# Ledger of designs, part 5: VHH binders against N-glycosylase/DNA lyase OGG1 (OGG1)

Target 1, 365 residues: N-glycosylase/DNA lyase OGG1 (OGG1), of Arabidopsis thaliana (Mouse-ear cress) (q9fny7)
Amino acid sequence: MKRPRPTSQPSISSTVKPPLSPPVTPILKQKLHRTGTPKWFPLKLTHTELTLPLTFPTGQTFRWKKTGAIQYSGTIGPHLVSLRQRPGDDAVSYCVHCSTSPKSAELALLDFLNAEISLAELWSDFSKKDPRFGELARHLRGARVLRQDPLECLIQFLCSSNNNIARITKMVDFVSSLGLHLGDIDGFEFHQFPSLDRLSRVSEEEFRKAGFGYRAKYITGTVNALQAKPGGGNEWLLSLRKVELQEAVAALCTLPGVGPKVAACIALFSLDQHSAIPVDTHVWQIATNYLLPDLAGAKLTPKLHGRVAEAFVSKYGEYAGWAQTLLFIAELPAQKTLLQSFSQPINKLDESAEVNETSCDTLKP

## First folded at step 1 (VHH)

Design b8 (framework vhh_8pnl_2)
Fold by ESMFold2-Fast, scan of step 1:
Structure b8 (fold): chain B 365 residues (1-365), chain A 126 residues (1-126)
Amino acid sequence: as target 1 above (365 residues)
Amino acid sequence: QGQLVESGGGLVQPGGSLRLSCADAGFTFSDYAMAWYRQAPGKERELVARITSGGSTNYADFVKGRFTISRDNAKSTLYLQMNSLKPEDTAMYYCAADQGSYEDYYWSNPDEYTYWGQGTRVTVSA
């Protein structure tokens, strides 16, 4: 379905996008190196550019796990990596547990994090366009939209329809387990996401037995449709990064089980379609509170989905999907709890800093 | 507060039919999207069919062509007509009311529905 463009000229849909990652070399052609005790390196993203608790446990991905008090781990192609953000550190650190090379892992990780996009500049722009957004931006800096592999993203969001996060995670874990095992961290098993060929060898009945229900048919149907694409399904999906949002959504909606909302999730989280707006009841409540108050109390219908998307794009521009993501994160129970932690009495923070300074000052040269 | 009460479940032979009903006891039925879920022993609840306040319908593939969801806003009643029943349709069937929802869900879960019924048992066996 064609989403209406903002009042801006339709031809102004061409934007400077982050560099594309090189295609992942098939794992059978790559030598994997595992480390028993990986070394940590700085990633050079400050807390205003990336805050792990505002980015990973937010439903953008179900393949990354909290593997420590300050640590998240996941796989990017053949790379098993962890990220940590220490209290008092301004920068995020990473380590590599399994990889084809340390350099390839770092480049893949920066690409996955959309590191070429300045989050500080985006939030500044959103705050200028909407002062109400500015209040949330002060406490939600570092809430970043990820740049996932499109096949991984597609399969994950096919699991998301009429479902809860716990069940989605269980289903995504099952799919992940079909790929090559890369390592275990904090009791979680990590796998390279299975290839399209590997997925094609799993029957609908096997998915049904694993608890996928009606989604089993969608996954097997989508895998078959992708395998039929000239040039390969992965290349077809990646090509959608270079088309306009309307074309990307229309293309995705030809796949079994992909409706407009699932298509918007895939477009936003894996296809560089920064103005895509996935609309659910939470986004509907946000829209009626902030952008469409005349519709407050009305039910969201398919006809109103386009109006919500249009309102976000009209307000926030080309990166409206990132603005929507921040507002959505603010509505999650875990993030509301985290936001409350930012309201700690300033006196106690000052006392802690003063005690540290005093400890330093007590040492007389 | 509203209360949903399911009825119409029972024991039928394969190929048989049942009509489930879900009656409102005290909420504004016409303002809600309504759904039927089912849960077989040892499995999670799964969506069977949904109908919006405006009458738009959505079905799980495993019941499409066999089941029909409908609503009567004047009677505050939701229906599920089940035809060509199979042993695998054996489950507890639940009625749910969802304020503001529509058929294409993102982040949705059963706990986000405002009202749940107590369920009605459907057994398909000789």
Scores: ipSAE 0.000, ipTM 0.189, lowest interface PAE 12.2, mean pLDDT 78

Design b9 (framework vhh_7qbe_3)
Fold by ESMFold2-Fast, scan of step 1:
Structure b9 (fold): chain B 365 residues (1-365), chain A 120 residues (1-120)
Amino acid sequence: as target 1 above (365 residues)
Amino acid sequence: QLQLVESGGGLVQAGGSLRLSCTASGSTYAMGWFRQGPGKEREFVASISGSGGSTYYADSVKGRFTISRDNAKNTLYLQMNSLKSEDTAVYYCAADYWDESTYGLEYDYWGKGTRVTVSS
């Protein structure tokens, strides 16, 4: 699979990026190794390339948990990993709790984080195209779009439709629990996401009893539709990474419960469709504030959905979905609070429990 | 096993300048300076990324102190200008260490400190 390149970037990188390869080759006998006291390793992504509070609690995924004041944990295939980012650290650190191989876990994590895409180059390009973005992005550097497994992403966003975060989390946790248990961190249970075959063995009634409501029919219907795909449902989903955005969205919309907005989320967060713009009332408010002020106060209609997408793409180019995601993050209540905290000096953060316990507690040899 | 050795501390008059150095026994990632004054907790002063491209400063030292590094010499520097009596402290060098032989194991290391006294 080829990773998209930001064609609107102003400069060519002087260093060849390390080759990242998704682990797509089947391994028939993978042995899981669980680590009781995992060691932390630097991931070589600076704070301007990845800031955890601007990336994980932003509605891109519901499978990653805050497992400490500066720590997030989740699963990528058979790999259970944690990420941490201490005040004063340039780079993000990670550890592996459960994995088939430490090297496989590292490669899977870099792939999941879209690490081959330079956020600094995108930030520079967006700021040149829109000075207002430059001012806002000054405090939002490190807000990154993830590259999720398409099946995992699809099922999560089927759960998200017309729903609240607490209920989405319970539904996603139920689906996750159908897969192989990899470990527990900070009271949370972590599972490898279930296979399409495993999901096909769960009835609509079982999902209804688990509180899915009308979404039970959509999930079972989508699973059945994917199983019917020639060449397999996973391969069909992955093939959408190679088509144009319009074709990917049209294909996704054939699945039960997938409308254009849900399709755009799946396309942006799992199918390398970097110009996809999920349009809801929040994105509409952002668009009328930043790009379409003449439409401020108007109600979002189906005819205006395309105009919003066109406005973002016209302004920000091939990676318009990343620009839109950053602007969306700026409007989240938790992120507005976090943005205010960026005015605090780092020495105040050094007095936090995590910094005192890890970096400032006592003299070390 | 990584060793950090600070130097350059001493007695200096208010308004004066001093340059601290920290030599590491091996290659390091992020490095930083911390200080501990009499009767105070250890506090952050400044940090620098492995490449030297990113720097961060405590508000109390912004515009007065400059952090830099020479990776060829495994040496970290802190240029301290316009010194105040409040800058009196033991200054500690801290480092994260990447060791490829241990599959990238990250270590937190600290020096023994170097004393800076700013006379009023």
Scores: ipSAE 0.000, ipTM 0.125, lowest interface PAE 19.3, mean pLDDT 78

Design c1 (framework vhh_nb_b201)
Fold by ESMFold2-Fast, scan of step 1:
Structure c1 (fold): chain B 365 residues (1-365), chain A 122 residues (1-122)
Amino acid sequence: as target 1 above (365 residues)
Amino acid sequence: QVQLQESGGGLVQAGGSLRLSCAASGFTFSSYAMGWYRQAPGKEREFVATIYSGGSTYYADSVKGRFTISRDNAKNTVYLQMNSLKPEDTAVYYCAARYSTYWRLDESYDYWGQGTQVTVSS
């Protein structure tokens, strides 16, 4: 007889701490504090550990905005923060515009940035395994993989399927607007990402009216599926941080609209699955150029998708997804041209961009 | 050259225990999920248990609470501890290895052992 659905779910028993004694004390609601002119503080992350233009406009997230010449802003839970990096600074600086607590905002930001992972050590390891990587890493230091909230990441990447960056951003902005408004910076509105309960109160018709098309059904279906999960949808998603990559991806692919590429994005960007390789047309091109030249010109199939992920993991090991992320960033038009007017470099031909790419391809800093 | 060698099968009375071992060679053992399957006479091969590279385990409902799968990466060996054996557990038990990555959507295993006979008398 076939395995029942509960046994196909990732096992978390070996990684889950014992339950606390009931009754569960209700979480005390904290007040939000808005700051009109926030002070800037240093983060203990040097240029080689974090470079903002190599981290934020790279398609890992669509909720962070360029809010100045050297500044990016976004929300992490109830915290609205900005990061800035001057060319002469050894470290990134941050400020807090809205928060329940400045210390909580700092800790949330460091967690969001995967700050406990040494990028310098990873780049050293990759460069030893691949001298080509070493040459790219010399010029692209500080390209960091983020650690996002899994629900937030899941909904963003459900918006990404068969879509362009401008449309993805509009859809993600709509979803974000369903949450609590935290503030405005440089003409952008910033919101705490909505709860699963808040999302469940938005109909498929409302999403369709907002321009989601066929993705409206996937979002509402996924929200419903998450609400049916043992222990709640948020806790189920977080549990996937404690299982193996194959189990996490298989679990995610049970959700409406989540295919292997979307699952790999969610796993890499929110579930501590550092060897996940999201394979799309760009990653396929990178793989056939760098690792699998014999497959150049072939159509991507499930078996060939497997060959790509295997090649990256075989070459770079446990953190192969971070190595893949650098190689992907190196191929983005913005990094090839260093043209700051590209707000979303994953789509080279953005219909909102009025830039001559041919002339830009020859530009140098 | 890849090899999987099962051992520990035999005849045991109902309620008894057996420990199966599978020694692996010719591949990077720590990167592979290891599984146990069984096939009784006149039936199709069925899943028993799997252990992934990181140690996560899954079991068929028929063996939960009775069987325990484990691995020793230093010895390139996977084990199946079988307790409270029943006559319906009688089968040839096969060790299997699968390169375990997120891209692998098929349920197929890459390598299979020769099998070891387990017979549980009533």
Scores: ipSAE 0.000, ipTM 0.220, lowest interface PAE 13.1, mean pLDDT 80

Design c10 (framework vhh_ozoralizumab_d1)
Fold by ESMFold2-Fast, scan of step 1:
Structure c10 (fold): chain B 365 residues (1-365), chain A 123 residues (1-123)
Amino acid sequence: as target 1 above (365 residues)
Amino acid sequence: EVQLVESGGGLVQPGGSLRLSCAASGFTFSSYAMYWVRQAPGKGLEWVSEISGSGGSTKYPDSVKGRFTISRDNAKNTLYLQMNSLRPEDTAVYYCARLGHYTSWFETPFDYRGQGTLVTVSS
């Protein structure tokens, strides 16, 4: 029995095609190709331009894994890549495990690494503006700010609020697993980040079951809000790369679960907003030590967040967020121990004793 | 067992010169970038010089550029720092350091440092 429903009026008039219909040329689509034994190539980024342990395990992304003693692996769109950095090598090397095109993978990787921005030139500028910066940051060379996809960055930092790095990583791994599987390296599974459409088909209950807690509502709410954007959610996010920082932050804060600090992280790590300053307790301590000594010992309040950001921008200029990132890394226990130790430094096992210090909140200062 | 042993420190007059040496053992020396770092009394650790594993690339801060020269002899597993035109502010304990294979961002950039050698620049 046929149910009543609105019927479109298709223009088809017959079950047989006319004899003179031309043959349809197949549409060629890009296909994923896996490389069985990938070859390593140099990126020509020296250790002063990129140091992998100062860039990837620092909480600006949770989708890159340490897949060897000197190796990090992750995905950029459909590209599964590894980076390695031997202590004796002058440059970082990369290989491509899975890609639609090896040349596209190289270009995507250089874009992801913000390779057009000279870290040495920024460091020289920061050191001129603050001689203390040059002195403190000399052993922290190559701490680079990444240029992530905005949707991928947004979802990762929705997971970050009031959370630790280990739990954030598990949640981000769950979201990543919703996308296309690209390969496995060193026991880790790697996926292309899911599309907005794919994310929209995941229920709040599925996120809750996966341990997201109250963040389940924020993720599903944000996905729904993005789908409602005229021109599409991805295009709306990308448009924030071309507006002023204040407008980008205000726009991001309209999304469920995005506060000013999370918005600043998204702006800095994915929207070319190089002066964005994510302010937390650690950034407050840095700011009162370096920029606002009259406020030393005072409690951080919401009214002081803007003053901290303004102080960093006044000191370091348009790339203040990159300077803040280096100063934040300098305040981590490993770096403070370096300044005091005379022999073998901290073991990786000590990281588990101080999980709160590896949280995205300590990375975001 | 990785060992880094510095030598060559001592008392020198302003304007004088010293050559520091670091004897490395227990690892493939040529596979590691090496650093000289120093700590002046009451101050934090300061980077002084850097050399790639091959010796083909070297870097210096402006405070020592033109006065200090880092070099290495991979056949002898030895790192050197030639210090010329020494100033009182160069007074510090000088450490030889190996750039590490980081496993976590909690690890320092140096996985091993020596015990240090004292350089005192005074009249």
Scores: ipSAE 0.000, ipTM 0.129, lowest interface PAE 17.2, mean pLDDT 78

Design c2 (framework vhh_8pnl_2)
Fold by ESMFold2-Fast, scan of step 1:
Structure c2 (fold): chain B 365 residues (1-365), chain A 123 residues (1-123)
Amino acid sequence: as target 1 above (365 residues)
Amino acid sequence: QGQLVESGGGLVQPGGSLRLSCADAGFTFSNYAMAWYRQAPGKERELVARITSGGSTNYADFVKGRFTISRDNAKSTLYLQMNSLKPEDTAMYYCAAKPYSFYTRESDYEDYWGQGTRVTVSA
């Protein structure tokens, strides 16, 4: 009943662009162009495919900032971009503040947004497997998993271990400041993420003085390990996009400071490992309430980490990590509210300090 | 596991119209992304139009404004309304279903295909 596949698959104009060809070519030969008042252009992603408040302030990245009431800004390689979603608009719009070219920025942005993956189709599939997921998905449309640069993602999640969001953000901002300054938006400074070579010139003592604590050794150790990789550290990390999840996780866990949870975050958010399940105490609580009620009240152990991941994959399939991300947002309203409030920049707490600080104190002891 | 059956092809003069249909006999139609492909003599198979389970559509540049893809989930039927037909539209038209509407670089190896229906636009 199944016909043979054609020799070559046709291509068409789509609302979703294919990802950029890996590996990323260095921009050393290209000149950066800054735009003082950038023009806004539509993205071919409706609110069902991307909702900014459900995607950016969710702990996937700490380098994107809320730069307006409806606006988020960040950097992707040499590109400084903003996204906005007006209350009356179904689709997201973007602008480019600094870039090597507008077309390169657009392609990089679509790749970063995992735009080649249809959220509507994923939510439809998950809803068939789980009616409770279907109910939540109707209210939480556009919660998208991002596709970050692996080095950038790795360093961010090395900062995340046994840490709070405010401190993680300060540490990530310090690392970011080591790269090329691309521009300032709404009081935030934005930098291209530093190269592996640039990171290798920062001493452990310098990281300790910046407040990294025991993580200083992990970052410098990981940078050194990556520089020692035959063929280059960036190329080694990118190669993990082409292997099975268990191999990618095992490889990542050879790096200083990378345990199973951190490895799963890196795999899910930067290595196209869509079934990766980062198991922390919050995901454990979700799993015992939702998938494994017989384990409610038990302590999370390394063996149970694997069992939680298996339960999610068994229920949701190849994109179980995306399902887990929505459940995390939906089942932890206090955490969701905290992440949304944290999207406000520290430098903007002036006349609204009492409201923002009260909100933070309510959710965050 | 499913089988797709195309119909509605035929001979038409330039500027004419045809409506193609594709019906499934064995899978859950409403859960699949559906597409129309075509293959002209001596050319490779090319994607004409795509529709997601939710109804979002995409078209090849060479048919935009002339062709309309639609679906009826209650009848498990996919349609392609073809207007302002040109000799260059002459091809065998194939219906395809994909379990997931993921726009990846790699082809979906779990595609379901129909037998095709022939469209000839005479000059």
Scores: ipSAE 0.000, ipTM 0.113, lowest interface PAE 18.7, mean pLDDT 78

Design c3 (framework vhh_7pa5_2)
Fold by ESMFold2-Fast, scan of step 1:
Structure c3 (fold): chain B 365 residues (1-365), chain A 123 residues (1-123)
Amino acid sequence: as target 1 above (365 residues)
Amino acid sequence: QVQLVESGGGMVQPGGSLRLSCAASGFTFSSYAMSWVRRAPGKGPEWVSTISGSGGSTSYADSVKGRFTISRDNAKNTLYLQMNSLKPEDTALYYCARGTYKVEWDSYYFDYWGQGTQVTVSS
């Protein structure tokens, strides 16, 4: 027997103008609550489980800001939160500036931080597989992989291609400003990330005027592609948490402006794909120095991208992307300077480590 | 306005064949690479095949190599997928996409999609 072919598109006529205002229905709506002087609470993550300067300013996200000497702030859905890590404190502390519920904010924050995954257990496993990893892990503890919203993550990494951090941040701030304003902290404006519907109302020309250049086409094209997905674009992205890594990456690469590195970033940082390996020139250098010495000096080709990912997974297992993240952080200029200073006399460490200068801020007169 | 309209899907027994078509309009068809992408129930999208604008180059997913053939008729602005030796695992919604295969990145750029056509392989 043959069933009738299912209708893949909604029956709504595109020629019918939507009503100017939706009908007002009295329903129970959750309200946003702003806190004038938020209280700080412990998050039960020690410095070995989460170190803020090794997690937030490392290129995983561009929406979290350093809002004090020891403080980072950002939004998770409707929740505006700050994290702080005082010298000598055992655990990270958090406060909630704006939220629908303090309990909802706490749960969203723990989810965002992958708090159910023990870094101590992962680092122990990686260190047993690789003594060199064990050496780096002693000095770079608390470098944690985040669990971001997939739409938010996707749009951020579309801004990242062939771009510098300052320009990426400016583009991401523009996109963020299209969403609901939740509050201001330390001169930074914080917004709930805009909905797919809100993003669909912004033209390519508006993105170009905001300095996006050729990336304006990628963002509008991706928004249009997601809007065309059966069952909805957000639901389609979330479904990629339930498939194999190869399927998730292939799916993401169908979107305008998404190459395999960008797809691997989205998969690792938002789709629970813990073995995803974002391969760029730095990760290629790490791979050839660390795992594939026979390929040292060769050019990275598309065929070798999969071989690099396979080498990391073979060495570190199902959480290879987390191991790769630490090795990548070790190659960042600030961390590389610090690691090089470990080969110097002890009195040189404080002079060469940017993190020490940042930790010693003093009030202006 | 770019439009892509798929047809040719249906129910077929294992070992059977189907030919999918995609009618393209609103752009210079011969100037663009075209692709087929499928989505099985409960799974994410899987890239199936790509053909260059001239038709001179084709590529296929490992799961369909030797069974599927992508082709195009630039005079008719139509993309085709000939599917032979169909398996239950080929059951999916099949999408026509306008897109470029970037060899340097082993990646795809798709800017327009059709509505999809359902293929069901069952006895």
Scores: ipSAE 0.000, ipTM 0.110, lowest interface PAE 20.4, mean pLDDT 79

Design c4 (framework vhh_ozoralizumab_d1)
Fold by ESMFold2-Fast, scan of step 1:
Formats: sequence, structure tokens, C-alpha cells
Structure c4 (fold): chain B 365 residues (1-365), chain A 125 residues (1-125)
Amino acid sequence: as target 1 above (365 residues)
Amino acid sequence: EVQLVESGGGLVQPGGSLRLSCAASGFTFSSYSMYWVRQAPGKGLEWVSEISSSGSYIKYPDSVKGRFTISRDNAKNTLYLQMNSLRPEDTAVYYCARTSYRIYEGDFTYSFDYRGQGTLVTVSS
């Protein structure tokens, strides 16, 4: 519908009135600052703690873009940031294109990266529990699970059901464009993710016209369900960080379009549920090869989803979702080809090379 | 309802120590970065410390670095500020504040979204 009807006068629900008494006391006021040529700073995460190609283009987020040969960019709240890994650098570097504060941007980025969790310690633990994991992980260090905003994560994975990456990316880009524009990098437009209020003003028909198909009803239904939560939808989602995994998954599955796999993705990638296992056909192949060989060749059924999750948790413990993430990445075509290359005579010389936090020694002039 | 309640302020001698606490309720405390800010008599607001949601990442201005330590207990929904080697110029009302990444649409203004009522710290003989 190209000719919209005349806009009615704002209703009570569409107007914001000044509070009669201040419920909020904003005494540290900062405006959004955009930087045309930002400076790069080290982030205290070595290559063994974070490897960008093993973390960002792996299906846990669709809002971060490859903006250079060694660079990824995305938004965290009002912060538009880039990360890069140069050969020979001790640590990952970041820059801030748009932010309320560079200090706040750095803290938000470290939180988003789950930086307090030592990947080296997790990989050591997993390798002790499974020596096969140790052999595989030697070539795939730095595959990190992110800590995303739960609303942002939820909407992204509602777009993922029965869909391909290119289509998911277009749908996620449409949703993102509904939020505040923060800047452009390498031809990509970056936006702060829209609020629940902003999303609630987009009709199911508008999503359908944008090509969401049956997912339009899931998104609008989920937004409506979240807005109906007594304490607010954002707080309800965040509260799921404090409950057991089974309770979080059950709660998420009450939302339109959220099945067990989508719920497990949201739990793992945004709700601090480190033992969540998103089970699909790919993870099923991994499980039958590694943990459940008696079920090799069988078809994945809904009842077997729980058995797969239990097997991973039994083997890898509290952080089983992080172990599953590495095993998933190892099965991606690019990484699988790289791993196979190390079995050749020439590449066998590299196989014994120590891979650690300072593993760029061969790149020195 | 979001509430932040500071305690632990009082009179202390120069060179002394004091621990401030902030009890948070009405929100998922473990999901928010937190500030300590202060206002000295006749002066504007001054940022004292920031702590990430996990507690692992912390920032201080040079004026308090090495003397003050911010910490949090997410299980108890409590923010702390340990103040050592106190100086007369540390005399101020101290507030805990919840950070907000939400930008005010239209004017691009960012601020913390909630602040406590404050606790007075007086450093004097």
C-alpha cells in the first residue's frame, strides 16, 4: 500500500509526556560521537582467545559484517566498532566509529565477547576429557561464543527457521534498519538494534512486504508477547540468565516461532546458558561420530534431540555448548579443507608447530 | 520498580578507608555495567569508576586509580566501592548508577538511566 491513509492525531499510547517527578536522574549526559578516521587500540585477547574468522561468520550472529580482509564490524547498543587481527600482532585490535564513550564501548565489547571466560582453559579441559578434541582444537583455537543482547539474538534466530544464510542476512538487515543509524563501513549500513517499542510499530503486513513470509507472524507475535510481560519484555528475557537451562528453554518455547533448536541458540548465544546444545542434522552427525556411535546412520527425531544434548553435557560439562561450537566449526567446508591440508607431507612439518597466544613467530621479517 | 540504595558513607580521617555498598533491585543486576559517580560541594558530577556486567573489566580516572577499588557480587545484587588512602578532596556525595546503552532518540543524548539517592563521604580531621 503505496498511499498511506492520513496520520491520526497522536493517541495517548503514541505520545511521550514529561514525568511529573523524575523517575530517572540522568546526571552524566553524553551525546553520540561519530569518528571519521578512528584510532586502533589493542584488546586484551590473543589469537588463542579470539580468532575472528572462527567467531563471526559461523552462524551465531548475522549483524556483524566482514568489512576488510582481516576486519569485522558490528554494533553493540549505541557502539559501532571494528575488530581486526593483523599477522604478527600479539592481540586483537579494535576501533570505535560511533559511540557515547570510547570507555563504555570497550567495556561493552569485552562483555559481548565473553572476554572473562578463558578459552585456553576451556580447550585444555575439553582436551583432557577427549584427546580427539585436543587434536582438532590445535588448528581451531579462538572459536569464541558471543554474549549478545537477548532481544537482538531472539529476533535474529526467529529469522533463521527453514532458511538460508543469505536470506537470513537480508531479513536481519531489514530489522536492523528500523533502529538508529550509527554509520557506514565498507558499503554496509550499521544500526543500533531497534527497541521493542519500535518493533511493535511494524505491522505483520509490512514484514510480509519485506519478504519475511510466514516468519512475519512469528516476529509480530513474539514482540506482542514480550510487550505483555508485566516487568517488561527485555527484563523477562534477561531474567532467563538467572534460571536453569531447562526452565530458560521452556520459557523461550512459549514464544511464537521458537522451537527447541531456536531456543537453544538463544540460550547459548545471549543467556549465559553455556551447556545449551542447538541440535540440527549437522550437530546430529557430529554427535553420532563422537558421542553416540550406536546411533550412527539413524535419522534424527525429536526424542533424540534430548539425548544428543545430554551426551554433550555428560562429555564436556558446564561449557558443553562451547565444545559443540568448536566441533560445528570444524565441519564447515573452509575449516574442514584446512584441517585435511595438515595431513599432507609438506603440511606435516607445520602440524607439530606450537599453537599458543604468541603463534605468529614465523611472520617476523 | 528499579531501585538503587547506597550505604556506607560517613566521616573518616585523612588516610583512612571506607567501603560503600549499593543494593540493587527490580532488574537483572548481572546484565548491566555499573558506575560510581560523586559530587563534591560546589562542584559538578565526577565519574569515579565503571565496572562491566561480569565484574572482570574496570576503569578508573587517574584521581582515584590505585586508591579505590570497584567490585560487584552478582549473586547478592550488590555493587561496592572500597576507598583507601582517603584525602579531603574525596569529600562528596557518592552515587551508584546503572548504565544504559539506550540513546535518547532525536537529540543523541546518552546518560545512565537510574541513580541512587547517594551517600555522603566526609574526609576531615
Scores: ipSAE 0.005, ipTM 0.467, lowest interface PAE 9.8, mean pLDDT 80

Design c5 (framework vhh_7ubx_2)
Fold by ESMFold2-Fast, scan of step 1:
Structure c5 (fold): chain B 365 residues (1-365), chain A 123 residues (1-123)
Amino acid sequence: as target 1 above (365 residues)
Amino acid sequence: QVQLVESGGGLVQPGGSLRLSCAASGFTFSSYAMTWVRQAPGKGPEWIATIYSGGSTMRDDSTKGRFTISRDNAKNTLYLQMTSLKPEDTALYYCAKDYTLWKYSDETYFDVRGPGTQVTVSS
């Protein structure tokens, strides 16, 4: 019985020659283009494939901001983009504020959204494995697991240890500000996430002065450990997309400040490890309600972390981490209440209009 | 089963024009976004243009002044009108259903794509 592993090779094999060593100078970097009034374009993702309030304010990322009543904005590499979801739209729309090219921004955005993974197919699979879950999955349509850059994800979740969302967000905003400024939207400043080299030039004391506390030593220690990796730290992190989950988690746990929960978050949100289960008290409660009812009311112990992960994987298979995420969202106050908590009056003047040449309507305004 | 068949390629001189067609079958054509992609000799696939189910289009900046994507839902056919062709436009051109991000294996780049039609621009 063999288990074929997905390769790290692209689905297109367009290059026969391996890449040479990278250039030593920054001269080859493409110039960024900033847009004063961005044009909106449709994505092929309908509301059942992506619902913004069920995806972005759920603790997967701390770098995306609610920048309008129906709008979220963030950066993906050199691309500053906004997503919006209007009542009556056929699909989610996006615009590009700053980028190397519109095509590159769209491709990066679809990659970031894990757009190749069909939620309809996952809900069908989960419903076959758990008919009760199938009903919940229909109510959770559009809740999606993101595919983040591994370095960016790693640094964000190093900030998350024994911490609250407001403080994590401030710490992540500080790290983000070390990178190239791409633009401002609705009073928020947006930056390209800093390179490993840029991060290596920030001292532990500078992080402590910025309010990181004991996490300062973990961030600087992890940056140092990544720089020491043969072949480079970014390449080492990306290589973990090609290994089994247990190997990826073990590798991540060698980094300063990375425990099992943080490792599972990084694996699920950036390393294509779709069966990774980040276990905290909330996930423990979900597990005892759905999978391990004999343990309901028992105290979560370190020994039970693996048992919880095993139960989810046994029930839901390869995409168990997505199933866990959907169940987590279902345990929040009713879906409607969650949507209401992030909604603003629709008549906000800061909202950008979608231009007709990129809408489902081909008519001129 | 879903099928896509491209046609209309051939040899053309610089400055010339060609109209490519893609005949679709096995799915509700009008409900899906359709894309044109090309692969030049020695290069990876390059996205050219996408037309959404509602008729809106998105085009690559380098070709949008010379290439126009369109569709005829009654005929289940996608088109690419190419004008002012250059030697660097020489490539295999193929259409794709439900354009997906390039990821990890040759077969998963597109939900489905056709076998392609060859365009050669040469004197």
Scores: ipSAE 0.000, ipTM 0.119, lowest interface PAE 20.4, mean pLDDT 77

